# Designs tried in a protein design chat: VH-VL binders against Ribosome maturation factor RimP (rimP). Part 6

Target 1, 164 residues: Ribosome maturation factor RimP (rimP), of Thermodesulfovibrio yellowstonii (b5yjx5)
Amino acid sequence: MNIKELKDKITDYANIVGEQEGVEIVNVEIYPGGKGLTLRIFIDKEGGVTIKDCENFSRAIEAILDVEDPIKSSYTLEVSSPGIDRPLKNKKDFLRNIGRDVKITTKEKIADNTFFIGKIVDVGDDWVRIEIQETKIKGSKKKGKTELLFIPFNKIIKAQVYLG

## First folded at step 1 (VH-VL)

Design C6 (framework fv_vedolizumab)
Fold by ESMFold2-Fast, scan of step 1:
Structure C6 (fold): chain C 164 residues (1-164), chain A 122 residues (1-122), chain B 112 residues (1-112)
Amino acid sequence: as target 1 above (164 residues)
Amino acid sequence: QVQLVQSGAEVKKPGASVKVSCKGSGYTFTSYAMHWVRQAPGQRLEWIGEINPSGGSTNYNQKFKGRVTLTVDISASTAYMELSSLRSEDTAVYYCARGGSWRVTRGYFDYWGQGTLVTVSS
Amino acid sequence: DVVMTQSPLSLPVTPGEPASISCRSSQSLLHSSGYNYLSWYLQKPGQSPQLLIYLGSNRASGVPDRFSGSGSGTDFTLKISRVEAEDVGVYYCMQALQTPYTFGQGTKVEIK
């Protein structure tokens, strides 16, 4: 199979899995390497993809690739959300990601911490408000305490979308 | 390998309905949304709507809402566009095109049918 | 609705010369995914539209290297490095960021 036919076939498999798992297939990229291929599938969904979404998608697509065996050389499968590593710096960036989880590092302590993971719930001209889940109880659907945190943009060192 | 084959030209009188078919082959029919686009002579392309075959969900351009109905026959891998209450300004070439659904978007149409000319005249 | 505006609407070109078509949207087409939901199509005389460029800058399968797409947000460009006779037709940009999907007016490329 040439690279175009392979990409089309992988894209078809990805769309099937995406429909079943409730994620959108944004793009499929294939990079021929010296000794193999890299398959990168970009997925997205309303509210943002989680680490679990990426794991579930990877497992499902790998199962299809194992059965159908369209790649005769070695390959690496990467599943990602486009723009996850893109820095969030201003009101527009945060507004675009309202409802999604982000990770933020600040220049100084806010509520005794300088690192935060939480959902963007509101955005102002020079601030963002995130909902932080203090703890998550594994093995159950119950969650720990949540807290709303106000972070001024001028105190942010780095912010980007968080999976999980 | 992937093909979208549409039904033949239609001539209709004002007030009639027309139903155009689009048969997909060479791919898994339920994995892609089918979109409908028209082009009046010498005019730009205009999006009519979409249907996701896997769930039957539809999304229509407000301009055509109430007059257009999109359906699919999964067993036949065929999509249908029915446009009612035809007017002379509905004279156009109607295309089906494969894309992503509003739930599973791809942002583009990778394959198009050959087009069906619908002429509305008295 | 998102309004798509193309320029120029008519583009006579000499074979072998470059051509450039602009497409502007009334609002940003940059999605939170990092992709611009803009595609380019070519409609050759008497034929259906065919995909040239998707998600702003990705060349569709079978499309010659002489075609390229660039831009982000509201301003996009389709370039043909060396126009060939088979490139004659009407070029359309389309946004798919939100429904209804909307097209530009079309740019007619003709050999002069």
Scores: ipSAE 0.000, ipTM 0.500, lowest interface PAE 14.6, mean pLDDT 83

Design C7 (framework fv_vedolizumab)
Fold by ESMFold2-Fast, scan of step 1:
Structure C7 (fold): chain C 164 residues (1-164), chain A 122 residues (1-122), chain B 112 residues (1-112)
Amino acid sequence: as target 1 above (164 residues)
Amino acid sequence: QVQLVQSGAEVKKPGASVKVSCKGSGYTFTSYYMHWVRQAPGQRLEWIGEINPSGGRTNYNQKFKGRVTLTVDISASTAYMELSSLRSEDTAVYYCARDKTYTIRYGPMDVWGQGTLVTVSS
Amino acid sequence: DVVMTQSPLSLPVTPGEPASISCRSSQSLLHSSGYNYLSWYLQKPGQSPQLLIYLGSNRASGVPDRFSGSGSGTDFTLKISRVEAEDVGVYYCMQALQTPLTFGQGTKVEIK
């Protein structure tokens, strides 16, 4: 089917999911990208959308897409809301979010991981420092150990605010 | 302290239905999807389906569609799995498990109930 | 359905010895987001499964650092650097890229 017809179908599915998940559908975009089509759905809600809202919405709409099968080729689904999933790319972005939890994916391992969730505690010219909660070895205590992790900007693939 | 507490063991005849409960505590019940997984004696884990407590949205493994119904009682912070038309092959330990959503896809199951043994025999 | 295959199915180990478990998927679990939708669980005798690793390589809360996950796409490995008596049980990998969510056959780790 053509792009407009597909967009209309996806929008209808999105509105159904939006009612079930308690979010408003702001816009639906469909365009060629990567190995096939990119479906981008913008959602919003009173009080602001969280990352969990976007993930719950994505899960629900993918279930409909799997059943209804409106796209015969490959596609990528992206769900976003103004602000919540905005990429953090430079010093200003990280400075604006000091004290907030962020999730960061790196190009190479740092402390044996490439994915981090932590609070921004400090920002330099070309690095960010986050506070990660470490779990103590063996679970006899209900206490976490904190670790301050230094991440250079040039090693970051993706970073965004995390409200978990 | 996050916990999932399930109802007790059940013994059923072939053709009957069983309804297992799973009560959550220590977290906001409506913020996390709930999965149901079973394990027949000596066999691998098998996914039954999931439910979003907030909207009631369900997604079932096709193998169980038409026989399984997942529901929630938000006021009681309790999830339910009802399986009908029971066969001997349905004898298994049934688990509820919380989905901690970290990504755009399905999240890991980070908290599990203690399990409910359902025995189907004549 | 995505088929998950584990190897070995039985792994006797001496305490203090390292252990390694393989998990292969019938299709890539690497999503366009950059994450591998693969998790590992441990089921100790008589207990419910517990989460060890999520998104391929991230340790769950409370999990000792002797556990590590690696791999990408279709080939994944769980390593225990030094097996302890408490680590006995059946280990399962699970894919969460597509429904139905599917598990491997399980690898039984026991003390020899």
Scores: ipSAE 0.000, ipTM 0.494, lowest interface PAE 16.8, mean pLDDT 82

Design C9 (framework fv_tislelizumab)
Fold by ESMFold2-Fast, scan of step 1:
Structure C9 (fold): chain C 164 residues (1-164), chain A 121 residues (1-121), chain B 107 residues (1-107)
Amino acid sequence: as target 1 above (164 residues)
Amino acid sequence: QVQLQESGPGLVKPSETLSLTCTVSGGSISRYYVHWIRQPPGKGLEWIGVIYYSGSTNYNPSLKSRVTISKDTSKNQVSLKLSSVTAADTAVYYCARGSYRVTYKSAFDIWGQGTTVTVSS
Amino acid sequence: DIVMTQSPDSLAVSLGERATINCKSSQSISSYVAWYQQKPGQPPKLLINAASSLQSGVPDRFSGSGYGTDFTLTISSLQAEDVAVYYCQQSYSTPLTFGQGTKLEIK
């Protein structure tokens, strides 16, 4: 089978799994890598994909690949979401990840800290609001179960999805 | 122990909309794929469509313009509506479950008893 | 659409003898085939899934085999209660499709 035919087959299998797992297939890439082929499948869903979503998808697609046996050489399967490892910089980036934990480093202290881990609860044109457990922000003078922090985008050095 | 039971009017006039209900007991429809299959008198089986646990649907292309499958999780019911019926829609209609532990592309392990629909003036 | 074709349309077998029903798909469907038994006035009953996996509660005289495009349902020793119409079904791709059915009768 040539690479185009293989990609079409893998895309068909991926769409079957995507439908069952509730994820969209964004792209399928096949290229030489290591000592065989590398299959990279990009999945996405409303609210963003988790590591568990990628693991569940990988197991299901591997089951089909084991039965169908379309690849005669060795291969590596990688499942990920487009840009999951990329910095979050603007309203669109943060909106895509509402409800997810993020890690943020700021240029200046906010509530006596420059590093935060918390859940995105709201996003404005040039700011994000995150929900933080008090134990994750040293020096906070507020007492309660959780704390909401307002972080302007122009104060952010780096922000990424926090996987933990 | 999951059971499926179809219900409907039995007789429908040409050009009207057929409406059937599948009631699920012993389990939640939120955890299963539910399919509709029909069988005209003396003929074989025809797949109509499926509703996934997520609420998404897929329909047989031959029926897609006329068919709607929906669910009410609070009542544990799945509904089938088929518009603009003709005599060719006369059949026994079944609802069936895709296996709990496999994709909807696997077999139908539990079937309702079937409900007979006759399209006649 | 994937077309499923069964052979024969009807089959008469003596009690205790082997019955064999074939099912052919218009394209490769791996092992995504199920077999059903339907008696008059009853819904179909699942016998075999994934071409060869016997459903719980189904007698072991029933077996399935095949891969790709050619599939077979075998009843090793026919009993009176096996008189029914048998259907194959592909679960590889939507729309899901069934064979036309094989009527099994006692000779």
Scores: ipSAE 0.000, ipTM 0.468, lowest interface PAE 15.6, mean pLDDT 81

Design D2 (framework fv_ebronucimab)
Fold by ESMFold2-Fast, scan of step 1:
Structure D2 (fold): chain C 164 residues (1-164), chain A 121 residues (1-121), chain B 111 residues (1-111)
Amino acid sequence: as target 1 above (164 residues)
Amino acid sequence: EVQLVESGGGLVQPGRSLRLSCAASGFTFDDYAMNWVRQAPGKGLEWVSGISWNSGSISYADSVQGRFTISRDNGKNSLYLQMNSLRAEDTALYFCAKDRGYDLLTAFDIWGQGTMVTVSS
Amino acid sequence: QSELTQPRSVSGSPGQSVTISCTGTSSDVGGYNYVHWYQQHPGKAPKLLISDVSKRPSGVPDRFSGSKSGNTASLTISGLQAEDEADYYCSSYTSSSTLYVFGTGTDVTVL
C-alpha cells in the first residue's frame, strides 16, 4: 500500500488506542527512509501528557501493529506530546543539545535515507554529526547497529529533539 | 586513470607559511570528501584535515587546529592546504587522500604519492 | 601522536597466519564500526585493505580479514606471502578531539 493508505490505517489504529488509554490523537506522521519507516504519533490529554502515557500508548499501538502487520519493513515508533519536541533551527540550537537525541529530516538522501534519529556528537559551522540509531526490528524493542553520520545544515528540512 | 598529484612542498623555516595543492583527475572530484594525511620520516600516519564534497563539513587534527586551513575548488578539481606558523614537528610527507563517500568518516580509497615538507631551523 | 595501539611488529613464515591488534577506547574503536586498515610498502603510498571493520575492497585477496571485539579491532592475514611484508595501519573515527585517528603501525616481516 501507498503511504497515504498506510497513514490512514495507522491513524485508525491510533484512535482505537487513544480511546482505550484516554488520550486524543493530534497527528500521525510517517517518514519513509531507505532502511525503513518512522512512525510519529502525537497525543494529547486534558491536564497534559506524561511519559507514562506515551509508554502505555506505545505498547498498545505496537500490539495492534504486530497483529495487523501493515508494515513489511523495519520501523521506529515515536509517541510524543505536541510542543514538547523542541525544534532545532540553527547552529546555536544544535550546540545547546550536544549529547541529546534528535530527529532530522533531509532534502536529499544521505547514506540512502532522508530521516534520522541519533545523538548529537559534534557540531561544526555548517554541519552536525550524529550517532545514528537504526530502526528497531519489526515487533522488537531492540535497537539496531550504531552508525555515525555527518549532515550538512543546508540539507536539513526539519530537526527536533527526540525524547525517546 | 584515477590519480591524485600533490605539489607545493619544500624546505621552509619555522614560523613561515606554505601552501600545498592536490590535483585530481579520472573521477568526479565534486562527489567526494577529500583529506590530508601526513607521515613524518620513519614514523606513522597522522590524519591532518578533511573537507566534504561541498565544503559543508571541515575538520582538523588538534595538532594543526588554528594553524592550517583546508579548502577545495571543485571547478578546478583541486584540494589545498594552507599551512601557517610551521613548526619542526610539521616535517612530513603530506598525502592527499580521497574518501570513498561524499562526506567525512569513510575509508580513503585513493591516495597521491605525497609531497615532502621540511621545516628546519 | 596516534591514539590507537598496535604491536610494533609481527612475523611469520609463508603459509602461516598472523593477527594484528588495534586497541582504542569506547570513543573510537569500541564505540563505532568505522575501523579501516591500510597496507604500506616501503616508499609507497598507503593502500586501503579493509574498510568498516571487515569489508574487503575489490582486488584485495580473501586472505585478509578484519574483525572487532569490544575496544580491539583485528586484522588477520592467512596464508602469509612474501609480498605481505609491509607496514599495516588501522584507523578509526573518534568522537573525542579529532575526526580520525590512526594506529601506531605494525611492521609485518615474512621470514
Scores: ipSAE 0.000, ipTM 0.482, lowest interface PAE 16.7, mean pLDDT 82

Design D3 (framework fv_zigakibart)
Fold by ESMFold2-Fast, scan of step 1:
Structure D3 (fold): chain C 164 residues (1-164), chain A 119 residues (1-119), chain B 107 residues (1-107)
Amino acid sequence: as target 1 above (164 residues)
Amino acid sequence: QVQLVQSGAEVKKPGASVKVSCKASGYTFTDYYMHWVRQAPGQGLEWMGYINPNSGGTKYNEKFKGKATMTSDTSASTAYMELSSLRSDDTAVYYCARDYGWELPFDYWGQGTTVTVSS
Amino acid sequence: DIVMTQSPSTLSASVGDRVTITCKASQSISSYVAWYQQKPGKAPKLLISAASSLQSGVPSRFSGSGSGTEFTLTISSLQPDDFATYFCQQSYSTPYTFGQGTKLEIK
């Protein structure tokens, strides 16, 4: 059994279902073990996936797996949304999370910092804009204010959704 | 000094395409995004999209997806915007404008290219 | 899309007057507003960025203020060269959007 071939086949089926159900396929994971396989498909959509989205997706993918029968051993299928600890790795990940808070670590300083927590406001081809809140202003009373920050993708070490 | 020099006026028939150029000088072309903005006669300004000359990456206003194509030639320091399937309501002055891609709005603009669509 | 609503559409004033133009955003855009001046047959010229930062070479009679959803451009003492159309623009998120313009004309 070639795990890579199986993963590619499952990913193809998942993308077909994703188009039909209006969800994005974030990742497909196979956890091989002695007694069988766990297939975990992570789906997402703008505004977040609901339990009903996961159920609908699961039913549709199971129907394809029943017909195509690509797995010769026992397996468990899990359909889930990404957890808070899943990274944002590419432009598409950032686009899907516009309006959400993220935490970002950069390779070098931007505006004198290398760690940011803020709301994704916009995403370009090679940058992300986040809105962060300042906690005080100079020459004035202490007050929260917002600052828009431009972060080039090539400076990002790690980025994740931040829910507080 | 920074200059953005655009190609000359165009008169086109409905259904044709037009390609406008914007030649940059006086700065490092690849350090700035190039945006395109149009203005119909007597109307306001409408953002069309941008190209990053360093990567060739683009972002379009949804209204112009599939209609406008933005490209650049780094060796010539020239940006291009091609508009296809022209209609009478594409009659406008088309501007290129640079943006540092950081926190700076459009600090330099081309002089504009008038495109007239009529039969 | 963020809608920028500019008022008034037309403003008549005399040399020496103090003039204020207002721009309202349909949602909070922090301080990410620019103001441009446009004269007939010419490209727009940047006057103010980040709501209040005066562009180099622009006369100090021009000033900007505001944060969140309401922004103003003020000309403290109108000069003949200032009769033009003025546009606000948000640079908070794409698509970038402009106000409909304010035509400042001689009284």
Scores: ipSAE 0.006, ipTM 0.558, lowest interface PAE 9.3, mean pLDDT 84

Design D4 (framework fv_tislelizumab)
Fold by ESMFold2-Fast, scan of step 1:
Structure D4 (fold): chain C 164 residues (1-164), chain A 119 residues (1-119), chain B 107 residues (1-107)
Amino acid sequence: as target 1 above (164 residues)
Amino acid sequence: QVQLQESGPGLVKPSETLSLTCTVSGGSISSYYVHWIRQPPGKGLEWIGVIYYSGSTNYNPSLKSRVTISKDTSKNQVSLKLSSVTAADTAVYYCARDIGYSDWYFDLWGQGTTVTVSS
Amino acid sequence: DIVMTQSPDSLAVSLGERATINCKSSQSVSSYVAWYQQKPGQPPKLLINDASNRATGVPDRFSGSGYGTDFTLTISSLQAEDVAVYYCQQYYSTPLTFGQGTKLEIK
């Protein structure tokens, strides 16, 4: 199926989970990225969404995606809302988030990819080092090796904290 | 040519903190990752932890609550502190470097320093 | 944690004969295995990395093989200087772990 049809199907699943978890679906984005598709679901809730709300939603929708199997290729799932999607703009932001999972998009390929999800393990004057766990990417058929990559700051288009 | 040399007290009393130093010559400690590995008498090798270029660390979970690895770039030294020691911490302690960015096997080791924990 | 198990614990081989040491991981480590040789009073010395790549200066009688969970170190023709303890190590994930060691002696 095409991207538009897949988006409609994912939106339907998201609405079912939203009813169960007490959150509203604001938007669904699907685009090519990393080693496959990136699914980004924006949720909202009266009184504001918490990190735990996003985690609960993520787990519930992943269960439906596992059963229904609408995506045959690799994909990454991101659940987000205003306030918990924390952009990393400068060295200080990366230093503050050492030990946390982040997603990074680069202007050019590094190790044959332009999209990365991993843990910040070190931060230099002009680079960040991330520990990439392939098992964090849905659809991987192999237990991933922990790989360490240097990403130069001048190659980063955007970076933000990744919650799952 | 890069060389690693460990130094330490030799003897440490139970419950005290063990402090070891790894001195690097022929290269900068800012150029690579430095690991600590230990070997109890007649036993195998146990990985303790690593310090990265920036000073960030990663420790063996079994030792994490007692271990601190730090570096002093002005002295070109990496230090290991292990708190609340017992006889089980008696071992030869090695510092070692990995090769490159992502592969943590050890091409260069120090000669090792013997630590005995006894009263 | 990934557990590395070597077999045998000790091995006696005649000079000039083939020595084989095995290493098994509790889960797949791809090819991310190194082998070390350690002689009494010395630090370990790297022999093999990436399961089968010989380190610089290591004699060609040493070879490594394996993928996934089963790895082998082979010495094709044992020499007197090869008497040592041999260790395998995985670097697939942290914590890094070593096998218990195999003591190799001349028969």
Scores: ipSAE 0.000, ipTM 0.476, lowest interface PAE 15.7, mean pLDDT 82

Design D5 (framework fv_bexmarilimab)
Fold by ESMFold2-Fast, scan of step 1:
Structure D5 (fold): chain C 164 residues (1-164), chain A 120 residues (1-120), chain B 108 residues (1-108)
Amino acid sequence: as target 1 above (164 residues)
Amino acid sequence: QVTLKESGPTLVKPTQTLTLTCSFSGFSLSTSGVGIGWIRQPPGKALEWLAHIYWDDDKRYNPALKSRLTISKDTSKNQVVLTMTNMDPVDTATYYCAHLGDYEWPFDYWGQGTLVTVSS
Amino acid sequence: EIVLTQSPGTLSLSPGERATLSCTASQSVSSSYLHWYQQKPGKAPKLLIYGASSRATGVPSRFSGSGSGTDYTLTISSLQPEDFATYYCQQYGSSPYTFGQGTKLEIK
């Protein structure tokens, strides 16, 4: 399947899920990136989308992708909407989001980077530990590379929930 | 949905202070992860980043211009203000404000720009 | 500071041709922080590619980005008349957040 055919097919699946979940499909992007394919779906709804809306959409679209199997390589699925925002400002915020993906920007380099996306696996008094996945793979049996990273709170400029 | 617009004087005399205001809609600077930057472009030249400010009042300045720049926000008015002291003819440029995007912090929405000419 | 050098400075091509634009960083930059912008005369820059390879909303599929470390490339597979513009790369990996000097894509 070429990229145009794949995009059309995924757009069709996204519209079906959008109708079921009560969200509008704003755009669908598919491009080669990193070790595989990146699928980015932008959704919206009157009153704004919530994290639950994006999670429900992600699960539903992945179910279809698992059954239909249109992508033979590894891929990353990202679902987003403008203005979605869950700020993490203190230890309690990080504790409440253990097991969720977050995006973190630091004021100095950690492991040669200042921007991180990963799952919160543990939270201490003055630090957070996240599991970083080089390529995020949802609903697929293919797995990307992962690593654990320790980030002190005093190095964090901003952090918020990442919807995938 | 997201819009930004620059405002301020179009003519500035050498040695004076430039004050530019960025007015925006479609997002809030109280929202975590939101930031606004200022970028300038002299006629026929490349883009140069000046400063930006984040939702939590963290500020970053281009070190080459740090002593001349101040950035501030008024979250209730949806405004970010940049001041630049001791203006010189070489500072003649189109000045842009731009929104910082969520995932990889690109400047994803830009104002139309305002041309500031520095001359007597 | 990280200096971004774009090449060529000017690229003269005809509609339908493939364009390849390069951006080289003076030191390694994470691909997540490398972005490309398109600027038409008299207009503000428009985000084209972010994170080295992700197309911004509304950007046609003929645009693609690639690269890692110090070497990045923007490719336009089949030039349309509206694609003749100046293209800038930008890094957000470390302050100051620098732009390249630009590549002007002009009609032959």
Scores: ipSAE 0.000, ipTM 0.465, lowest interface PAE 18.1, mean pLDDT 81

Design D6 (framework fv_vedolizumab)
Fold by ESMFold2-Fast, scan of step 1:
Structure D6 (fold): chain C 164 residues (1-164), chain A 120 residues (1-120), chain B 112 residues (1-112)
Amino acid sequence: as target 1 above (164 residues)
Amino acid sequence: QVQLVQSGAEVKKPGASVKVSCKGSGYTFTSYYMHWVRQAPGQRLEWIGEINPSGGSTNYNQKFKGRVTLTVDISASTAYMELSSLRSEDTAVYYCARESYDWLSGMDVWGQGTLVTVSS
Amino acid sequence: DVVMTQSPLSLPVTPGEPASISCRSSQSLLYSSGYNYLSWYLQKPGQSPQLLIYLGSNRASGVPDRFSGSGSGTDFTLKISRVEAEDVGVYYCMQALQTPYTFGQGTKVEIK
């Protein structure tokens, strides 16, 4: 089957699931590769899409794909919302994600590391503070103490929301 | 019985450097950030910078960047502030103060202060 | 820089009377699940500053009940319900939301 015909079928299936799950279908992308296909479905929802919404949608669409069997080769299904994995580039991006886990790579070592995973605690004009849960913190309670790291924006190579 | 004890008063000439120490006792030194704050005679408090003793990472007020260096000696539970290229405007009482990882807005224990006088 | 503005700058009080000090920030200090990154300090003559209130409204250990902090965002108030002689000194608000952390000008509380 050609890619357009497959895209049309997948879009139809996605619209059925979207109506059942209360989400809107933003876009459907199909990327043919040497080893198979990648199906990317972008969903949205008034009030914002959660990770659970993506999981529920993914399970429902996979059930239809198993029954209808429209893809004869191997494929990968990805479901996401526009912006859920969007790079964090500026103060506004970090402010919008306060309370979320992020992954950050820096140009220079900060506290002996250049890679961090932690929760955004606060955001300044040219910096972000993240909370890293550290079980090996010397001289604190054995567990439960958090380490707060201050990361200047000008030292960040890349940052993204961390979904686990 | 938590305490921060600072080194004694210093008198320096313009252009010199000063190094103030701050020794912590009665708590786990690496579990708290250490801040440095100064106060010129009759003026408001002014934040200089902070250091995380656990990793040695620092953040400086840009006003002092290039002249100030914050360091720690974990084995001695001592923090240091070194300020170079001293000017008469640097005459002030310099304080160290600790802050818990859990309380970003609160410096709960302060040193007694170190008077640094810069005079010709 | 975040500008912290206190009023009044001088507050003469009769012992036993209440006192209120205002602190305004040039931008909101409310972040991280409702935290306000605002603290209050008292500096008695010849002494180091001491923490009174942290995260907007939480009394520090050992601070008497007569002290209370309130407010959110850009407007904050420190109240002393009944001023005592030992409360004389300069009161400072401080923001720790953005570097450089900044203090207000200070409010001098004096006994009349």
Scores: ipSAE 0.000, ipTM 0.467, lowest interface PAE 16.6, mean pLDDT 81

